# VHH binders against Putative glutathione-dependent formaldehyde-activating enzyme: the designs that were tried, part 14

Target 1, 157 residues: Putative glutathione-dependent formaldehyde-activating enzyme, of Halomonas elongata (e1vbt6)
Amino acid sequence: MLLEGSCHCGAVRFRVVSPHPYPFNRCYCSICRKTAGGGGYAINLSGDADTLVVHGAEHTSIYQAEIDGLTSPGERHFCSRCASALWVFDPRWPELVHPFASAIDSDLPRPPERVHLMLENKPDWVEIESREQDRCFAGYPDESIAEWHARLGLEEG
Key: E = the ipSAE of ESMFold2; O = the ipSAE of ESMFold2 at other seeds; V2 = 0.75 times the mean of E and O plus 0.25 times the DockQ between their complexes.

## First folded at step 11 (VHH; framework vhh_7uia_1)

Design q5 (from n6 with K101P; at its last look DockQ between E and O 0.34; V2 from the best seeds 0.56)
Fold by ESMFold2, look of step 11:
Structure q5 (fold): chain B 157 residues (1-157), chain A 119 residues (1-119)
Amino acid sequence: as target 1 above (157 residues)
Amino acid sequence: QLQLVETGGGLVKPGGSLRLSCVVSGFTFRSYAMAWVRQAPGKELEWVSSISSSGSRTYYEDSVKGRFTISTDNAKNTLYLQMSSLKPEDTAVYYCARVPPDWGPFDYWGQGTQVTVSS
């Protein structure tokens, strides 16, 4: 699926093809929550880095998280004017890009179940709004975005 | 079966150069991104460089940028790392790895080749 996204102020717009467009995962870690997660979590989609097209790239900035004193090569791209979180690119996986669902303007499909991850980092005030079929993990889940889609028969391409 | 075999390591003085090779068999080489990862004595694994399956996009860890060049030869199923301006802190075992098609741990690794940079 072709995904179209933008920042709130309109200075940055982008397109990317995603074979895995379902916004199922809710990451409660402090980096995702603070950089992209006004509801206490953020959702990273998966996209094909070769297909990413950006308009207004001069208005983007990059944040690289520091974990235990080490700077991650992962790049969190955001709008320098309005601070909208846009996508993550990690050069260790050069063929992938992860748009934030919050930046997507395309009508995303509704996931049949969700995964709640990094719950050990969740602040007490954030409540997990889980359904019976949802999966919850204190840390990382046991399946990737692609594996989740494959398990549920939701792969594209 | 899948095999990744690194060669080209050795002893070299600071400022010197080496070219590492990784010959791959058992999967369609041009369909996967590839990486170099290193481990210095007593330290954790450190990502060094990655290259897209087409070979058109290359990325480097900051400390090696401008000194190392990753490349591929699809006809020979071979991944390369050209290292120049070598420093003692580059001393490590260097591993060739396949990058998985989803965001996860690298799934296949070679046995590694030792690079030692000392006077």
Scores: ipSAE 0.671, ipTM 0.895, lowest interface PAE 1.2, mean pLDDT 90
Fold by ESMFold2 at other seeds, look of step 11:
Structure q5 (fold): chain B 157 residues (1-157), chain A 119 residues (1-119)
Amino acid sequence: as target 1 above (157 residues)
Amino acid sequence: QLQLVETGGGLVKPGGSLRLSCVVSGFTFRSYAMAWVRQAPGKELEWVSSISSSGSRTYYEDSVKGRFTISTDNAKNTLYLQMSSLKPEDTAVYYCARVPPDWGPFDYWGQGTQVTVSS
């Protein structure tokens, strides 16, 4: 599916093909919450990095989070004029780009299920609005966040 | 049976060069992005480099950028890491890994090959 997105002020517009625009990944980690998640989480979609076309790229900026004194390779792209969060690109997964659902102008299909990640980092005041079919994880799916990072050596949480 | 076999490690003096190879079997090599990761003694695994499935895009961890080159040969189902200007801090076991098609943990890597950089 072709996704079309933009920042609020219109300075940046983009297109990307997403073979799997769902399930929506609701990430409750502090980075996603603080950079893109006014409701206590951000919704990260998945797209094919080779298909990303950006208009107005000179109006984008990149933020790379610092985690335990280390700069993450993950690039959080946002509009430098209006601060809209647009997409994440992490070079460790060079085939993928993750637009934020908040930036998408196309109608998104109804997700068959949603995934709630990083619930160990969720503040108490944020409610998990899970459906019966949704999956919930304290960290990443099927592994603790510490075990996942130790095994892969890619990111310390 | 899925296998990734790393070779090409060894002992080298600072400033030297090595080329690591990773021969792959059991999956369609050209359909996946690939990566190198390393683990120094007593340390956690560290991502080194990734290459897209087409081979057209390559990415490197900051400390190796300009010194290491990742590449593939699809005809031989082989991933390479050309390392130059080696430093003692590059001493580690180097693993090749298949990058999963989703952003999750890397799903397969080999037994590793030891690289030791010392006088």
Scores: ipSAE 0.606, ipTM 0.876, lowest interface PAE 1.3, mean pLDDT 84
ESMFold2 (binder alone), look of step 11: mean pLDDT 82; pTM 0.826

Design q6 (at its last look DockQ between E and O 0.94; V2 from the best seeds 0.69)
Fold by ESMFold2, look of step 11:
Structure q6 (fold): chain B 157 residues (1-157), chain A 120 residues (1-120)
Amino acid sequence: as target 1 above (157 residues)
Amino acid sequence: QLQLVETGGGLVKPGGSLRLSCVVSGFTFRSYAMAWVRQAPGKELEWVSSISSSGSRTYYEDSVKGRFTISTDNAKNTLYLQMSSLKPEDTAVYYCARVPKDWGYPFDYWGQGTQVTVSS
């Protein structure tokens, strides 16, 4: 599925193809929560890095988190004008890009189940709004974004 | 059956060069991104470089940019790391690894590593 996204002020717009467009994966880690989380978590989608097209790229900036004194290679792209979180590119996985669902303007499909991950970093005030079929993990889940879609028959082109 | 075999390590003086090779079998080499990871004595594993399955996109951690070059030869199912301007801080065991097709997950297949020692 072609995803279209933007920052709130309109200075940055982008499009990306995602075979995995379901916004099911809620990451509660402190970096995602603080840089892209409105409800105590962020939803990272997956997209094909070769298909990313950006308009207004001069208005983007990159944040790389420092973890235990080391700068993470993960690049969190955001609008320098309005601070909207837009996507993550991590060069360790060079074929992937991860737009935040919060930046997507396209109608996203409803996930039949959700995954809540990195719960070890969740602050006490954040409630996990879990449904019967949802799965919860203290750290990383046992299933990737792509595997989740494949298991449920939800892959897109 | 899946194998990743690193060679090309050794002892080299500061400023020297080495080329590491990783011969791969047991999966379709051209279908996966590949990476080099290293571990210095007593340190955590450190990502060094990644290359897309097509070979068209390459990435490096900051301390090796401009000194190391990652490449592949699909006909030989081989991943390379050309290292130049080597420093004592580059001393480590170097592993080749297959990059999982999804972000965030630990690299799933590794070689046994090849030792690189940079010392005067």
Scores: ipSAE 0.594, ipTM 0.856, lowest interface PAE 1.5, mean pLDDT 88
Fold by ESMFold2 at other seeds, look of step 11:
Structure q6 (fold): chain B 157 residues (1-157), chain A 120 residues (1-120)
Amino acid sequence: as target 1 above (157 residues)
Amino acid sequence: QLQLVETGGGLVKPGGSLRLSCVVSGFTFRSYAMAWVRQAPGKELEWVSSISSSGSRTYYEDSVKGRFTISTDNAKNTLYLQMSSLKPEDTAVYYCARVPKDWGYPFDYWGQGTQVTVSS
């Protein structure tokens, strides 16, 4: 599926193809919460890095988190004008790019179940909005984004 | 049976060059991105470089940019790391690794490692 996204001010627009477009994966870690998750979590999608097209790239900036004194190679791209979080590119996984669902303007399909991950880092005030089919993990889940889609028969290409 | 075998390490003086090789078997080499990771004495594992499955996109940790070059030869199922302008801080065991097809997960398959010593 072709995903279309933008920042709030319109200075940055982008497109990316995702065989895994369902916004099921809620990450509650402190990096996601503070950089892209005003409600206590962010939803990361997965897309094919080779298909990413960006308009207004001169209005993007990159943040790389510091973990235990070491700078992560993961690049959190955001609009330098309005601060909208847009996507993550991590060069350790060079074939993938991860738009935030919050930046997507095109319709996204509704996931039949959700995954809540990194709950050991969740602040106490954040309530997990879980349904019966949802799965919860203290750390990383035992199933990748691609595996989740494959298990449920939801891959698109 | 999946196997990754690194060779090409050794002792070299500062400013020197080495080429590391990693021969792969047991999976479709051209279907996976690959990486080099290193561990210096007493340090944590450090990502060094990655290459896409097509070979068209390459990425490097900041301290090695301009000095190291990652490449592949699909006909030989081999990953390479060409290292030049070596420094004492490059001393480490170097591992080749297969990159998982999902973001954030630890690399799932590693070689035995090859020692690179830049000394004196």
Scores: ipSAE 0.612, ipTM 0.853, lowest interface PAE 1.5, mean pLDDT 89
ESMFold2 (binder alone), look of step 11: mean pLDDT 81; pTM 0.825

## First folded at step 13 (VHH; framework vhh_7uia_1)

Design r1 (from q1 with R30K K65R; at its last look DockQ between E and O 0.95; V2 from the best seeds 0.78)
Fold by ESMFold2, look of step 13:
Structure r1 (fold): chain B 157 residues (1-157), chain A 119 residues (1-119)
Amino acid sequence: as target 1 above (157 residues)
Amino acid sequence: QLQLVETGGGLVKPGGSLRLSCVVSGFTFKSYAMAWVRQAPGKELEWVSSISSSGSRTYYEDSVRGRFTISTDNAKNTLYLQMSSLKPEDTAVYYCARVPKDWAPFDYWGQGTQVTVSS
């Protein structure tokens, strides 16, 4: 599926092809929460890095988190004018890009189940709105974005 | 059975060069991105470099950029790491790794080859 996204102020607009468009994955880690998730979590999608097209790229900046004193190679791209979180590119996986669902303007499909991860980092004030089929993990889940889609037969051609 | 076999390590003096090779079997080499990772004595694994399946996109961690070059030869199912201007802090076991097609931990890597940079 072709995904279209933008920052709030309109300075940055992008599109990317994703075979994995379901916004199922809620990450509660402090990096995702503080950089992209005002409600206590962020949702990363997955897309083909070679299909990413950006308009207004001069208005983007990159944040690389420090974890235990080491700078992560992961690049969190955001609008330098309005601070909207846009996508993550991690050069360790050079063929992938991970738009934040919060930046997507396209109609995203409804996930039949959700995954709540990194709950060990969840602040006490954040409430989990889990459903019967949802899965919860203190740390990382046991399947990737692609594996979740494959298991449920939800991959887009 | 998937196999990744690293060769080319050794003892070199600071400023020297080495070329690491990784011969791959058991999967379609040209359809996967590949990476080099290393582990210095007493340290955690450190990502060194990645290359896309087409070979058109290459990436390096900061400390090796400009000194190391990652490349592939699809005809030989081989991944390379050309290392130049070697420093003592490059001393490590170097592993060849396959990058999975999703955002997941690297799933296959070899036994590694030792690189020692010492005067």
Scores: ipSAE 0.743, ipTM 0.917, lowest interface PAE 0.9, mean pLDDT 90
Fold by ESMFold2 at other seeds, look of step 13:
Structure r1 (fold): chain B 157 residues (1-157), chain A 119 residues (1-119)
Amino acid sequence: as target 1 above (157 residues)
Amino acid sequence: QLQLVETGGGLVKPGGSLRLSCVVSGFTFKSYAMAWVRQAPGKELEWVSSISSSGSRTYYEDSVRGRFTISTDNAKNTLYLQMSSLKPEDTAVYYCARVPKDWAPFDYWGQGTQVTVSS
């Protein structure tokens, strides 16, 4: 599925092809929460890095988190004007890019179940609004984004 | 049988060069992105470099950029790391790894080859 996204102020617009467009994966870690998730979590999608097209790239900036004094290779791209979180590119996986669902303007499909991950880092005030079919993990889940789609028969193409 | 076999390590003086090789079997080499990872004594595994399956995109951690070059030879199913201007802090066991096609932890890498940089 072709995804179209933008920052709130409109200075940055982008497109990316995602074979895995379902916004199911709620990450509660402090990096995701603080950089992209004002409600306590963020949703990362998955896309083909070769298909990413960006308009207004001069208005993007990159944040790389420091973890235990070491700079993570993961690049969190955001709008330098309005601070909208846009996508993550991690060069360790050079063929993938992960737009945030919050930046997507395209009408995303509804996930039949959700995954709540990194709950060990969830602040006490954040409620996990889970449904009976949802899965919860203290740390990383046992499925990747692609495996979740495959298990549920939701792969595109 | 999936195998990744690293060679080319050794002892070298600061400023020297080494070329690491990783010969791959048991999967379609040209279909996967590949990576080099290292582990220095007493430290955690550290990502060094990745290359896309087409070879068109290469990435390096900051401390090795401009000194190391990752490349592939699809005819030989071989991944390379050309290391130049070596420093004592490059001393480590170097592993080649297959990058999964999804955003998941690396799950296949070799036994490693020791690189020691000392005067």
Scores: ipSAE 0.710, ipTM 0.905, lowest interface PAE 1.0, mean pLDDT 90
ESMFold2 (binder alone), look of step 13: mean pLDDT 80; pTM 0.805

Design r2 (from q1 with D102N; at its last look DockQ between E and O 0.42; V2 from the best seeds 0.60)
Fold by ESMFold2 at other seeds, look of step 13:
Structure r2 (fold): chain B 157 residues (1-157), chain A 119 residues (1-119)
Amino acid sequence: as target 1 above (157 residues)
Amino acid sequence: QLQLVETGGGLVKPGGSLRLSCVVSGFTFRSYAMAWVRQAPGKELEWVSSISSSGSRTYYEDSVKGRFTISTDNAKNTLYLQMSSLKPEDTAVYYCARVPKNWAPFDYWGQGTQVTVSS
């Protein structure tokens, strides 16, 4: 499906094709929480990077997290005028882009299942709000590989 | 059986060049993005470079930009890393990896090839 999104002030608009926007990934890590997750997590979608079209790109800025002295290649794009978090692009996965559900203006289908990630980093006050069919992980789904991605500041992209 | 086999490593002096190759079998090579990752002795893995399945988009870790070039040859099912202006800090085992089509850890890796940059 075609996703259409924007920042709050309207300076940035974008569209992207997401063949499979599921699962809605609720990431509770400190980076997602502090940059895009006023409720304690951010919802990251998945899209085809080659289909991303941006209007007002001169009003976007990029944040790259520092993890243990290492700058993550992951690019968190946001509106420089109103600070709206828009999408994550991580060049390690050059064909993917991850719009935040909070930035999407077009209709999103109700997710049949969700994934809750990085629960180890969740503050005590945040409730998971999981459902029977949801999947919950202390870190990434595969901790044997996730250690590498976490040290490099890898977010769902 | 999926196989990724790196070759082309070796000993080279600072300022020299090497070209790494990764021959791929067991999956449709042109359908996947590919990456190079390296690990120096006693250090964590470092992402080096990625290339989209079409070859049209390439990305590099900052310390190698302008010195390394990633490319593919679909006729040979081969991923390349051309390394120039090599420095001692480039000394590492270099792995090629397949990039999954979902937001997931890299799913298949080669055995690696050693690159040593020393006077």
Scores: ipSAE 0.667, ipTM 0.902, lowest interface PAE 1.1, mean pLDDT 84
Fold by ESMFold2, look of step 13:
Structure r2 (fold): chain B 157 residues (1-157), chain A 119 residues (1-119)
Amino acid sequence: as target 1 above (157 residues)
Amino acid sequence: QLQLVETGGGLVKPGGSLRLSCVVSGFTFRSYAMAWVRQAPGKELEWVSSISSSGSRTYYEDSVKGRFTISTDNAKNTLYLQMSSLKPEDTAVYYCARVPKNWAPFDYWGQGTQVTVSS
């Protein structure tokens, strides 16, 4: 599925292919919450890094979090004009890119199941709005996106 | 079944070079991105470099950029790390790892090979 996204001011536009646009990963970690999560979490999608096309790239900036005094390789791309959070690229996973759902302009499907991760970092005031079919993790999930799709019968075949 | 075996470590003087190899079996090597990570004595694991499954995209952490080169040989199911201009701070156990196809912690690692850079 082709995802099309933009920042609020229009200076940056992008497209990316997402073979698996879900599960929607609601990440409650402090980095995602503070950089892209107005409701206490951010929704990270998954995309094929080789397909990312960016227009207006001169208007993007990159934030790399410090963890224990060390700069993380993860690159959080945002619009330098309007501060819209756009995507994460982490070179440790060179084939992946993670657009934020909040930046996507094209229609997104409603997933049959959502994933809530990094709940050990969730602040007390945030309520988890989970559905019966959702999965919750204190840290990272215990299965891959491909395994998740296979378990739920969502692969094309 | 799934196996990653690192070789090529050793003792080398500052400014020297080493080539690490990682022979892979138990999965389709050319279908996965691969990485090198290292752990210095008393320190946390540190990502060193990653290479896409096609070999066309390579990435390095800042301290090794320009000195280390990651590569693959699909005919030999082998991942390499060419290290040059070695410094004492490069002393560590070096592991090769398979990069998961999702945004998740690395799940398959080799046994590691020791690299020691000392006068």
Scores: ipSAE 0.653, ipTM 0.899, lowest interface PAE 1.1, mean pLDDT 84
ESMFold2 (binder alone), look of step 13: mean pLDDT 81; pTM 0.814

Design r3 (from q1 with A104Q; at its last look DockQ between E and O 0.44; V2 from the best seeds 0.65)
Fold by ESMFold2, look of step 13:
Structure r3 (fold): chain B 157 residues (1-157), chain A 119 residues (1-119)
Amino acid sequence: as target 1 above (157 residues)
Amino acid sequence: QLQLVETGGGLVKPGGSLRLSCVVSGFTFRSYAMAWVRQAPGKELEWVSSISSSGSRTYYEDSVKGRFTISTDNAKNTLYLQMSSLKPEDTAVYYCARVPKDWQPFDYWGQGTQVTVSS
């Protein structure tokens, strides 16, 4: 489906095709939470990077988190005027882009289930609010694998 | 059965060049983005470069930009990494990997090929 999004001030607008915009990834890691998740998590959607069209791209900036002393290749794009978080592009997955649900203006379907990630990073005050078919993950089982997966699949704080 | 076989490693002096190859079988090569990952002794795996399935988009870790070039040959089911201006810090085992179609950890890579940059 076609997703249409924007920043709050209107300087940046974008559209992207998402073959399956769910399950919604509710990521509770500190990077997602602090950069895009005022409710304790951010919702990362999935889209086809080749279909991303941006108007007002000169008003975007990129944040790359530091993980274990190294700058993550993951690019968090946001509006440089109003600070709205817009999408994540990680060049390790060159065909994917991940708009934040918070930036989407078009209708989003209700997902059949939700995915809750990085729950080990969740602050105590955040309630998961999971449903019976939702999937919940603390992170990955092995810390050495989890460090690798954080650099290649999920960013964590 | 999925197989990824890296070749082309070896001992090279600083400033030298190598070309790594990765021959793929067991999946539709042209349908997947591919990557190179390396691991130096005692260090974590480090992403080096990725290429989209069409070959039109290439990306590099900052430390190798301008020195390494990723490419593919779909007719030969082969991924390449052309390495130039090699430095001792490039010493590592290099793995080719298939990039998953979802935002997930890489799921398949080969046995690796050793690259050693030393005098």
Scores: ipSAE 0.701, ipTM 0.911, lowest interface PAE 1.0, mean pLDDT 84
Fold by ESMFold2 at other seeds, look of step 13:
Structure r3 (fold): chain B 157 residues (1-157), chain A 119 residues (1-119)
Amino acid sequence: as target 1 above (157 residues)
Amino acid sequence: QLQLVETGGGLVKPGGSLRLSCVVSGFTFRSYAMAWVRQAPGKELEWVSSISSSGSRTYYEDSVKGRFTISTDNAKNTLYLQMSSLKPEDTAVYYCARVPKDWQPFDYWGQGTQVTVSS
């Protein structure tokens, strides 16, 4: 699926192809929550890095998290004008890019189940609004974005 | 059966050079991104470099940029790391790894090859 996304102010627009367009995983870790998660979590999609096309790239900035004095290679791209979180690119996985679901303007399909991860770092005020079919993990889940889609027969492209 | 075999390590003086090789079998080499990681004594594993399956995109952790070059030879199913301007802090066991096609921990590693940089 071709995903189209943008920042709120319109200075940055982008497109990316994703075989895994379902916005199913809610990450409650402190980095996701603080950089992109207005409701206490963020949803990162998966896309093909070679298909990413960006307009207004001069208005993007990159944040790399500092953990225990070490800078993570993961690049969190955001709009320098309006602060919209846009995508994550981690050079350790050079063929992947992870658009932030809230930045996507295309109609995303509804996931039949969701995964709630990194709950050990969730603030007490954030409610886990899980459905009966959802899965919850204190840390990382036991399947990847691609494996989730494959298990449910939801792969595209 | 999937196998990754690293060679080319050794003892080298500061400022010296080494080329590491990783011969792979058991998967379609040209279909996967590949990486080098290293582990210094008493330290956690550190990502060093990755290369896309086409070879068109290469990435390096900051401390090795300009000194190390990752490359592949698809005809030989071989991943390389050319290391130049070596420093004592580059001393580590170097592993080649296959990069998964999704965002998850690396799933296959070689046995490693020791690189020691000392006077």
Scores: ipSAE 0.743, ipTM 0.918, lowest interface PAE 0.8, mean pLDDT 90
ESMFold2 (binder alone), look of step 13: mean pLDDT 80; pTM 0.808

Design r4 (from q1 with E61A D62A; at its last look DockQ between E and O 0.76; V2 from the best seeds 0.72)
Fold by ESMFold2, look of step 13:
Structure r4 (fold): chain B 157 residues (1-157), chain A 119 residues (1-119)
Amino acid sequence: as target 1 above (157 residues)
Amino acid sequence: QLQLVETGGGLVKPGGSLRLSCVVSGFTFRSYAMAWVRQAPGKELEWVSSISSSGSRTYYAASVKGRFTISTDNAKNTLYLQMSSLKPEDTAVYYCARVPKDWAPFDYWGQGTQVTVSS
């Protein structure tokens, strides 16, 4: 599926192809919460890095988190004008890019189940709005974005 | 049987150069991105460099950028790491790894080759 996204002020617009368009995961880690997650979590999608097209790239900035005192190679791209979180690119996986669902303007499909991860870092005020089918993990889940889609038969090519 | 075999390590003086090779079998080499990872004595694994399956995009850890060059030769199923301006801090076992097609931990590694940078 072709995904179209933008920042709130319109200075940055982008397109990317994703075979994995379901916005199923909710990451509650402190990095996602503080950089992208007004409700206490963020949702990462997956896309083909070679298909990413960006308009207004001069208005993007990159944040690299420090993990255990070391700067992560992972790049969190955001709009320098309005602070909208846009996508993550990690050069260790050079063929992947991970747009945030919050930046997507295309009509995303509704996931049949959700995964709540990194709950060990969730502050008490954030409530997990879990459904019966949802899965909850203190840390990372036992399947990737692509594995989740494959398991449920939800890949779009 | 999937195999990744690293060679080319050794003892070298600071400022020297080495070229590491990784010969691959058991999977379609040109279909995967590849990486070099290293582990210094008493340290955690450190990502060094990755190259896309087409070879068109290369990325480097900040600690090696400008000194190391990753490349591939698809005809020989071989991944290379050209290292120059070597420092004692580069002393480590260097592993060749296949990058998963998914955002997942690297799970196929070679046995490693020792690089020692010392006077």
Scores: ipSAE 0.727, ipTM 0.909, lowest interface PAE 0.9, mean pLDDT 90
Fold by ESMFold2 at other seeds, look of step 13:
Structure r4 (fold): chain B 157 residues (1-157), chain A 119 residues (1-119)
Amino acid sequence: as target 1 above (157 residues)
Amino acid sequence: QLQLVETGGGLVKPGGSLRLSCVVSGFTFRSYAMAWVRQAPGKELEWVSSISSSGSRTYYAASVKGRFTISTDNAKNTLYLQMSSLKPEDTAVYYCARVPKDWAPFDYWGQGTQVTVSS
C-alpha cells in the first residue's frame, strides 16, 4: 500500500510503498524512545526505499546515534523546522526505509497482533500495554514480516 | 545449504590494494542486498559496505568511503570488494553477508578472509 506522511508544520511531505505495513513494531530501545517515542516506544513501519518520494527535502535533517563511542550508519530523518520524526534509513539495509507511524497521514490498517521489541532497553516507568495476542522480545523479533502474515492468515490485499 | 565463500585476502603493505571476492550459492543472488563486514582482532564487528540487489545503490562506512568499492557480478553469483589505499587500521577478517529483506540482523555470513596491512 501507498503510505503518505508529513511533518507537523507541513514543510516536509513524503510517500512510500509499504507492501507489508504491519505488524506495527513497537521498538522500546533508547534511541527510538528518545528520538520519536513520546509514549516510551516508537512504531517503525517497513517500506521500499526505491519508492520513497519526498517533497520539502531541504527541510529534513539527519541524526546518527553514537553507540559505544561509534557513530551508527542509521539515519534518523526529521523535520528541521518542527522536529517531527519522519523515517529511518539505514544504509546497511539499502532496500528498506522505515517511516514512523506517527508521521503517517493515510489510514493504517489495525494489525491483529503487535510486536514489542528491544524490551531489554525499556525504562521501568514504561508499561508494555500488550494485548493477549501480542509478541514480546527482549531484542529482535524471531520471525520475518512475511512469516508473521502467514501465521495470522492475512491476505496481501 | 547456503554458502558464502570469501577469497582474496592476504598480506599487503600500506597503500596497497586487494580485491576480495565472495561466491554465493544456495539462494537467488539477484534477490538480496549484500554486505561486507569486518572484525579487527579484539574489536567488535564493523559494517564496511552494502549494495542493493540491483547493484544500483552502494553505501560505505565513513572509514572506507573513497577507498573501497563494492560491486556484484550476477552471472557469477559473486560479490566483490575492491580495496585501495589500504591502511594498517584496515587489518581484519572480512566477511561477506547476505542482507535480510526485513530490518533484522544479518542472517548468513561467510567464514571470512584475513586481510593484514603491515610493513
Scores: ipSAE 0.682, ipTM 0.904, lowest interface PAE 1.0, mean pLDDT 86
ESMFold2 (binder alone), look of step 13: mean pLDDT 80; pTM 0.808

